VH-VL binders against Prefoldin subunit 4 (PFD4). Designs and how they scored, part 4

Target 1, 129 residues: Prefoldin subunit 4 (PFD4), of Arabidopsis thaliana (Mouse-ear cress) (q9m4b5)
Amino acid sequence: MQQQGSKSGSEMEVTWEDQQNINIFSRLNNRVHDLDDDIKSAKEKCENLEDAGNELILADEEMVRFQIGEVFAHVPRDDVETKIEEMKEATCKSLEKLEQEKESIVTQMAALKKVLYAKFKDSINLEED

## First folded at step 1 (VH-VL)

Design i11 (framework fv_ifinatamab)
Fold by ESMFold2-Fast, scan of step 1:
Structure i11 (fold): chain C 129 residues (1-129), chain A 117 residues (1-117), chain B 106 residues (1-106)
Amino acid sequence: as target 1 above (129 residues)
Amino acid sequence: QVQLVQSGAEVKKPGSSVKVSCKASGYTFTTYYMHWVRQAPGQGLEWMGYINPTGGSTKYNEKFKGRVTITADESTSTAYMELSSLRSEDTAVYYCARHGYYTFDYWGQGTLVTVSS
Amino acid sequence: EIVLTQSPATLSLSPGERATLSCRASQSVSYMHWYQQKPGQAPRPLIYYASNRATGIPARFSGSGSGTDFTLTISSLEPEDFAVYYCQQRYNWPRTFGQGTKVEIK
C-alpha cells in the first residue's frame, strides 16, 4: 500500500490504476515538450520559406540560386517559385498536424488531472512545465 | 486581435483610378503576405495579386498587369491596391486578405468600388 | 492558369440533409482550399490543404480528394450553413478560385 502525504497531514492510498494514470500524465507531459520543440522548428521553417519567396521575387535574374538550410539550387525562376510554394504548403500542413497532436495531448492531460485531483486534491503535484 | 480595416466605398468615372487601403492590426504586419481579391456583383472571387510587406515585392494576376499596383507602408501597417483605367466591369467589392500559415485566414470587410458614368 | 470548375452551381436542400460539393481542377494540384461566404460578408476560411478544418469550423464540415478531384461535404446542414462555397488552388500562379456553389434552402 503506498501512502501519500498531503499538506493537511492526511494519507491516501495510491492504487495501481492511480500510478498508471500518473505515469501516463508524465509521458504525455514529456511528449508536449518534445512537440513544442518540433512546432517551433516547423514554424521557423514556414517563416524562412516566406522570406525565401520574397528574395526570389526581388531577384531580377532568369536563373536563381536559393538556399533553404544547407540546400542550394540553380534553377529557372518559375521553377523555384513553384518549389518554394510547394515546400511552404507541405511545411505548414506539417505544422498544423503537430499543433493538432498537441491539442489532443493537452486535452488528455486535463482529463487525467481532473481524475487525479478529484481523488488526491493538493496531495499530489502534476508538473506541466 | 487581428483586424484588417479597409477604406470606404467609392464611386469612380470610367478612365479614372481608385486606391483602396487596408490597415492591419493585432499582428506583426511584415510577417505575412497580403493578397487582394475582388468580387463583381453576383460573381465569384478573382485573385488580383499580393505583396510581401518585407521588402515590398509583388506578384500580379496577368489579367491586371499594367493596371494594378499593390504597395505597403510598414510604418502605418497599411497595404494599398491601386487600379487604373477603370471600366464598368471593374465594379466589384475589393478585399484584402492575409495569407497566414495555412490559408487566407483574415479578410478585410471589403470596399465597394462602383464605376459609372 | 489552372481553372477550377465547381459543381453543381446550386444545391437546393433542407436543414438536416447532407451536402456534397465538387471542385475539379484543369490539371493535378497537391491540395485544395475551401471558403464559405454569406451575403454581405467577406469569405471565411473553411478547409485548408484538402482536409483540415480551419479554426472554429464545426466537425460537420469535411474535405477530401487529391489530384484533380476534390470534395467538400457538410454531413447535416444547419440553418447557418446556407451560403456560397468557393474552392481555391495555391499550387500555381495565378491563384485561382472556382465559380462557387450556392447551397440554398429548398
Scores: ipSAE 0.000, ipTM 0.509, lowest interface PAE 16.2, mean pLDDT 81

Design i2 (framework fv_ifinatamab)
Fold by ESMFold2-Fast, scan of step 1:
Structure i2 (fold): chain C 129 residues (1-129), chain A 119 residues (1-119), chain B 106 residues (1-106)
Amino acid sequence: as target 1 above (129 residues)
Amino acid sequence: QVQLVQSGAEVKKPGSSVKVSCKASGYTFTRYAMHWVRQAPGQGLEWMGYIIPIFGTAKYNEKFKGRVTITADESTSTAYMELSSLRSEDTAVYYCARDRGYSYGFDYWGQGTLVTVSS
Amino acid sequence: EIVLTQSPATLSLSPGERATLSCRASSSVSYMHWYQQKPGQAPRPLIYGASTRATGIPARFSGSGSGTDFTLTISSLEPEDFAVYYCQQYGSSPYTFGQGTKVEIK
């Protein structure tokens, strides 16, 4: 048993369980920020690939000029379409997995917040950055 | 000045594999797809497949699917065609050819590599 | 697969004569290319997109046609023109070639 007078006030006692929960919350909060960045990046990539694929579907050209940075290639349309679809499938599946992980973590954080704020009220700050 | 230079002639036993190379020069290797076409003695041209060096992906004629593998090494600007489970019917001259696109077709060809399959 | 049928299989002609070679596709093709092949050599690009001469190809060579019917014409045969000629459809896999027309000296 450990009592934290400066954090909890005279009405409350902070247990190892409480300290553990605060530590877990901090780790999950840091992971959510990392996931937000990863999700944003993956979502932009997925949307860009979807747009590129839609543009190819509307094109009447058998060969397309495919550009990567300063390099371009004359590539059969079907091969560009296949490659975009493969990249899109991989990226969009990765995005779904990241979003599922975030939902799981957010749910855990909400449960921890409910317990910790009920006990400590304004004595702790579990704000997300 | 575009040039495609292929490896030398080979004599193989039935059931073995052969790997033919095609070294490109005079252009940016990754900008164009490379096709492989063969020609049996006294016969016409038969398309085998192609590779897109920029993606590292290959597409094959169904007739050869499972026996042919086409690869590319961007660092040496070289395309390869490997044919396995060789039969006497695979005796042919094998050509690599650059794909310039629908308006130009195969605009440069290698000199050809004779592969003889005999017991 | 699109099948290309070339006719005739063989043309026996003398220098100075006109050669007309046919290539018929089993279904409509967007791009038809022609290649010339001499014994012991790789195919040489001749005509692109039915009617455009490749770089360095003499004016006596001309191509025409669309859809399923294509023609290669040599207006006046030179000795170096005696060779096998192949048509090729482009754009759809598998890429296919005709069986070839041999232009031989009489």
Scores: ipSAE 0.000, ipTM 0.547, lowest interface PAE 12.7, mean pLDDT 82

Design i3 (framework fv_ifinatamab)
Fold by ESMFold2-Fast, scan of step 1:
Structure i3 (fold): chain C 129 residues (1-129), chain A 123 residues (1-123), chain B 106 residues (1-106)
Amino acid sequence: as target 1 above (129 residues)
Amino acid sequence: QVQLVQSGAEVKKPGSSVKVSCKASGGTFSNYAMHWVRQAPGQGLEWMGYIIPILGRAKYNEKFKGRVTITADESTSTAYMELSSLRSEDTAVYYCAKSPYYYGSGSLYMDVWGQGTLVTVSS
Amino acid sequence: EIVLTQSPATLSLSPGERATLSCRASQSVSYMHWYQQKPGQAPRPLIYDASNRATGIPARFSGSGSGTDFTLTISSLEPEDFAVYYCQQRSTFPYTFGQGTKVEIK
């Protein structure tokens, strides 16, 4: 363990635990940004699969054209229906798990922020967005 | 070092409610999450929920939805678990336990536990 | 919810013997913890995040595993180790415990 308990020019002592909390907040904040990107991607894919499934409901041909993201294909209807349902199940479940992880991390960040701000007030800069 | 002291045993009638307290000493109450875990006689452990006192935010096991309320009073460093509409199946030892809100990967384990409070639900 | 299944339900051994306890999850788990409980006492933390010993836990206790299969090992049982052991996951809400493995003297 380090013996330093203060920062240069700081009026308040920064303990080892305080530094750990600051570091953890930064890591959690970076993880939330990564999760936001993953959630957006999963949401778009889930919506595209829903749209593709709805297009199948309206189709009257044996061969179906469908789009997932920017991909187009002409495939036998039965194959497309099965594939869309499988992909939708997997993607929508993945989205739910990502959203749960984000909620947990945001809660942890809020707690850390309250603790750090209670001690340091405006003397600490925590980036969160 | 943090210690958790719980309120004494309770005997309650079916349909009533019980409120168990858990007082923390040593360490900052706002620096951790307070969990509630119960154990029926001869059975295993069951997680009920937690509260992060500084945020006043609680999360519950859906199994207890509408019956459990977890609260905290920072001025007295005391967390509470209230369980309503009691049934005989709610007879159990109720534990409070603290975990860090987050101190790194894997550090959200329940590291300090109260002594437990026996709640008996009978006529 | 994630269901944790521990095996065996009971493990009968003598002091000095090696104990191996298993915990299997119904789906992949990123964070698994182990607790020890003796009669009339609150649970005591042993292992967190699959393989890290909690403060004050002797080196004879070790944990391993990932995904759905986790193991707690006691390399050489001491008299004070006869207790019930619970695994617990915190990967998703609700947090869940296994049903417990009782380690008893033969």
Scores: ipSAE 0.000, ipTM 0.512, lowest interface PAE 22.1, mean pLDDT 80

Design i4 (framework fv_ifinatamab)
Fold by ESMFold2-Fast, scan of step 1:
Structure i4 (fold): chain C 129 residues (1-129), chain A 119 residues (1-119), chain B 106 residues (1-106)
Amino acid sequence: as target 1 above (129 residues)
Amino acid sequence: QVQLVQSGAEVKKPGSSVKVSCKASGYTFTDYYMHWVRQAPGQGLEWMGYINPNSGGTKYNEKFKGRVTITADESTSTAYMELSSLRSEDTAVYYCARVKGWLRYFDYWGQGTLVTVSS
Amino acid sequence: EIVLTQSPATLSLSPGERATLSCRASSSISYMHWYQQKPGQAPRPLIYDTSNRATGIPARFSGSGSGTDFTLTISSLEPEDFAVYYCQQWSSYPLTFGQGTKVEIK
């Protein structure tokens, strides 16, 4: 988000409220980038846990070797299946919350763009980095 | 834009096999698991199994073990459910339905395929 | 396998009335899903993860519950709401559905 470097009548008419809206847009834009990274990571983990759970269901051994991050263990298959389902439930629920937060922020950013562009037209640039 | 289109109704004799297709469109076929659910006339819904089109991995309900085979053809975005050794009690509408792991529910269903098993 | 029992089997109500549908699980589950089905049609997703409305579902539909007891509520029945409703669990395989509750015009 950036005002143009040249001086114009429209830019000189920036009110305190306009500056607050510009500042809010910048903060929300930064939050969306953080959320995109978190959503991508949570989504990949949720998908990997689903795949791991299905792989275990197809296995015929009572004991399985399982790696969760940096942890290696030999555990009963039923125990691993339960743990995977618990982790999947927690991770997928967290993903939903992150996606809901992003949708709310994107909606608010769109509303701010409408307000700012309606007033300043081509005198302001709002960039999504 | 998301659609699951199933093959047409079939009439089969006891002891034969039936293969129902489900063609997906409007999304990336390999991003969603495809499940099969059936419904006998006037009865409730019964889960049969699923396939992960990305890996080919499958899981079946024990009730159908040895009789059901679910496959997927990524090149045509089509899933198949084959049921063998048909009996009169296999008469049902068979549905395909998709799911993404984190969604945890069937968000889109095929229109259903009626399979009638008669002597 | 987890058995889901829906009650009542049939609800006879008039448009404008409140409908309350119950689904009881044989063991504790984390989330319940609900589907609506009309004659000759595939099931339609209605509520997922106990309380979230699926895309396009009107605000008169709500879900609640935890543990073994879950409820679907329709605050004020519209003519198009008379249908069969199924609950479904995704806590363990095999996936299971309730036997259905038919909401019919009195």
Scores: ipSAE 0.000, ipTM 0.527, lowest interface PAE 13.1, mean pLDDT 82

Design i5 (framework fv_ifinatamab)
Fold by ESMFold2-Fast, scan of step 1:
Structure i5 (fold): chain C 129 residues (1-129), chain A 121 residues (1-121), chain B 106 residues (1-106)
Amino acid sequence: as target 1 above (129 residues)
Amino acid sequence: QVQLVQSGAEVKKPGSSVKVSCKASGYTFTSYWMHWVRQAPGQGLEWMGYINPYSGRTKYNEKFKGRVTITADESTSTAYMELSSLRSEDTAVYYCATGLYGSKYFAMDYWGQGTLVTVSS
Amino acid sequence: EIVLTQSPATLSLSPGERATLSCRASQSVSYMHWYQQKPGQAPRPLIYEASNRATGIPARFSGSGSGTDFTLTISSLEPEDFAVYYCQQYNSHPFTFGQGTKVEIK
């Protein structure tokens, strides 16, 4: 967790509450960047599993070639379909939770930004990028 | 343009069999699965089974096990559904339906016009 | 088999009103589809995979939900929306339909 970010200018009065709000905003902003990376990874995994599942549904083969690392096996199609659906359900649910967390944090950041900008106006810059 | 054209209405006696046809056009017949769904008068939809026209592989709803047979003829792009040992409870409109299976295309996108089969003495 | 339960059985609403149709699955599904059926016609696809609108379907129709609870919403009913609506799952055999919700426009 990082507390130290942008500080208000020396001409402004900063209360303990103001400093806490700045620290919270910085912490939340850092979490959003972590969440964006996690969301991107989860979305890619969810999409890859959806594609794999769709390919298997289209293939009317009793056995499929399944690869994990450098090992190849011929596995019943129904077993692979079940495993892909289980993995997809877990990953897509994880993605939903990450997106919900980001929405909550973005809402909190907007509220904090509104309070801080109302007091400090142009003399504070809350970096979001 | 995808079209499914079914055979005409049938009136059958109890204990007999009926065979309904579904002629496909406008797409590669062997690339998509063909489903059969029925609807009794005033009731909802009931899935009966499907066939992969490429492999000939079928899956049937357990409720119809031993009475339903679904077949496909690649040379005429026609699927068939035969139901044997007919009872009055089999009176229904029978539909064939197909769809591209992948992502948004898992649904049955295209439907035949339906064939009314009436079972009466 | 996966049992789909639709509620309510019947909705009686005026043109311009919002319709909300529910479909509950007996176990979790990822592939929930919605169909519209008008009297004397074959069902027509409306929504694929819970939320994807089929080609040619007006924007007033929307689908949502995941897991076991799914919803079809018609934001502002038109007279042509008088129909029975069915949900259907393609997750496991046998493929199953809900019993249907009838939307009556008066």
Scores: ipSAE 0.000, ipTM 0.489, lowest interface PAE 17.6, mean pLDDT 79

Design i6 (framework fv_ifinatamab)
Fold by ESMFold2-Fast, scan of step 1:
Structure i6 (fold): chain C 129 residues (1-129), chain A 118 residues (1-118), chain B 106 residues (1-106)
Amino acid sequence: as target 1 above (129 residues)
Amino acid sequence: QVQLVQSGAEVKKPGSSVKVSCKASGYTFTGYFMHWVRQAPGQGLEWMGYINPNSGDTKYNEKFKGRVTITADESTSTAYMELSSLRSEDTAVYYCARSYRYDYLDYWGQGTLVTVSS
Amino acid sequence: EIVLTQSPATLSLSPGERATLSCRASQSVGYMHWYQQKPGQAPRPLIYDASKRATGIPARFSGSGSGTDFTLTISSLEPEDFAVYYCQQYDNWPPTFGQGTKVEIK
């Protein structure tokens, strides 16, 4: 009865592949934290631009007040509509990419977690926060 | 515009090392991952590894682990891939390619032919 | 590692015909990307996230699928479309490519 390369003990040895998977999980978990901040920021910006566009649809005036932070300008309505649409397209597209990246990472983390917990159970702790 | 420009073709002997460069322009270098992908003559694409230039973190394909080293120089917006202990089966075109995090590879370098022969 | 199997290995068609290329994953993946490669050139991104066209890609290219089965369709082949096509997953480590499907003139 010979074991391949390892002495019996707990009967669960950490292989190089297992360590690699743990390292990957840690990196992905850190990435999810960064993504959550980016997603929140992009989501707020996308929603604000959508709200601004909707309010502009209801405006009957040729000139509108456009605010960025604490800076104000009076510009033609058509120019503001074009600017808002361009910014919305760019920002909402960026938000979609960030959300898709997070979904991919979360899926990968779940797969790694299943493999590692199946082998190590309570002997390993994979903290998501 | 985004552009990735790689160093020129190399001819190397078995057992030597090669270092290929990839100079990025037209975007914020630290905002994107840089990957290395190779293609042997008449064969498909094989992923080698990537670097996150912002953190310096790297991830390598197990097939190349111990032989490949990917680095980045933020001051010159240049990524490097060094492959050691070259064998004839390492003869390939080596590409650098950019991704926004774990997204698709959206821009590619022109490729660098590395020929390993005696 | 997830293995991607593309079929057919070679697809021989005439201009104007519809091309349908398959990519099958050994395990379920959330996303699939497609690249086009012409002789002597670097790969060109075509489709990302299974169905979204990359910048500058004509409407005749479309992607579909989910889970383990993904398809790239070219509705009406143009002369410039005869090339090798690769699928790629970046959902699970490591990123992997299919072996490629060559679309060639009949």
Scores: ipSAE 0.000, ipTM 0.502, lowest interface PAE 15.6, mean pLDDT 81

Design i7 (framework fv_ifinatamab)
Fold by ESMFold2-Fast, scan of step 1:
Structure i7 (fold): chain C 129 residues (1-129), chain A 121 residues (1-121), chain B 106 residues (1-106)
Amino acid sequence: as target 1 above (129 residues)
Amino acid sequence: QVQLVQSGAEVKKPGSSVKVSCKASGYSFTSYAMHWVRQAPGQGLEWMGYINPGSGYTKYNEKFKGRVTITADESTSTAYMELSSLRSEDTAVYYCAREGIYYGSRPFDYWGQGTLVTVSS
Amino acid sequence: EIVLTQSPATLSLSPGERATLSCRASSSVSYMHWYQQKPGQAPRPLIYAASNRATGIPARFSGSGSGTDFTLTISSLEPEDFAVYYCQQHYSTPLTFGQGTKVEIK
């Protein structure tokens, strides 16, 4: 497993480029964790807005009690339907962007793993980094 | 009606730890994430991390890696932020802030009054 | 991390004048929030998701923008509006704030 040509004569050489690739992988791995949290949150919001819209259709009332955060209001049904649709469009579009960003980052991480494992093999572990 | 009340000011020596509390009232404590933000004298705001009190999930700013621990006690509706290995540059006002949900976004809708932590030898 | 740059650092204006504050993100963000802070006080919520006023915020405050460029406007400054204003992104961790714009009396 030892290679000649650098520190101690038989160690694998770690170049500045290799260290940068490891650092980039770590930053991307952290971003994936952030994205997983954001995707979960956005997905729940998108699903909740879908449910809220469906229940509103069944309500048959012209005025509804509406909550965002801790604020409650009695608003016309048409205004609530419009607001739910606007929030749903924004949230579901945001979810799509987050999912696309994750796919791009995962692809980049896979490419970095191939480069680093080709050189370092089992001497480096990029999982949970 | 929502209130976040923090513990009082502290003076600490370098190398020690501080634990700041944030007691929440007026809402369902486990339904909203609680964040910690600090501000050094004359400086801007810096995010430290958060906890979801319902699940216990935490996320920290890497800058504080290994030094910050955020916890929550549901029975008392209180969040805590503990910062260890204190340095002079940790002198700051520490705020707790609730993450609200508005217009599909997550702003800090309520803030504690702040806790001044002074680190001096 | 996403860096937020506010400009100008300081605005020296008189009551009744219009204030325009800028916040630029190093990469595109979906949501930008604004907070007002007075000396010795915690930040006060001002604008949510670029353009929505927080509860109790007067109509003279408005926000706009998307992507990387966001603006906070105060149409006619009142004495109580002289404060520091911070933008904040809630799109990715670490969550970040701009360095602040101080609006001070001329």
Scores: ipSAE 0.000, ipTM 0.509, lowest interface PAE 17.1, mean pLDDT 81

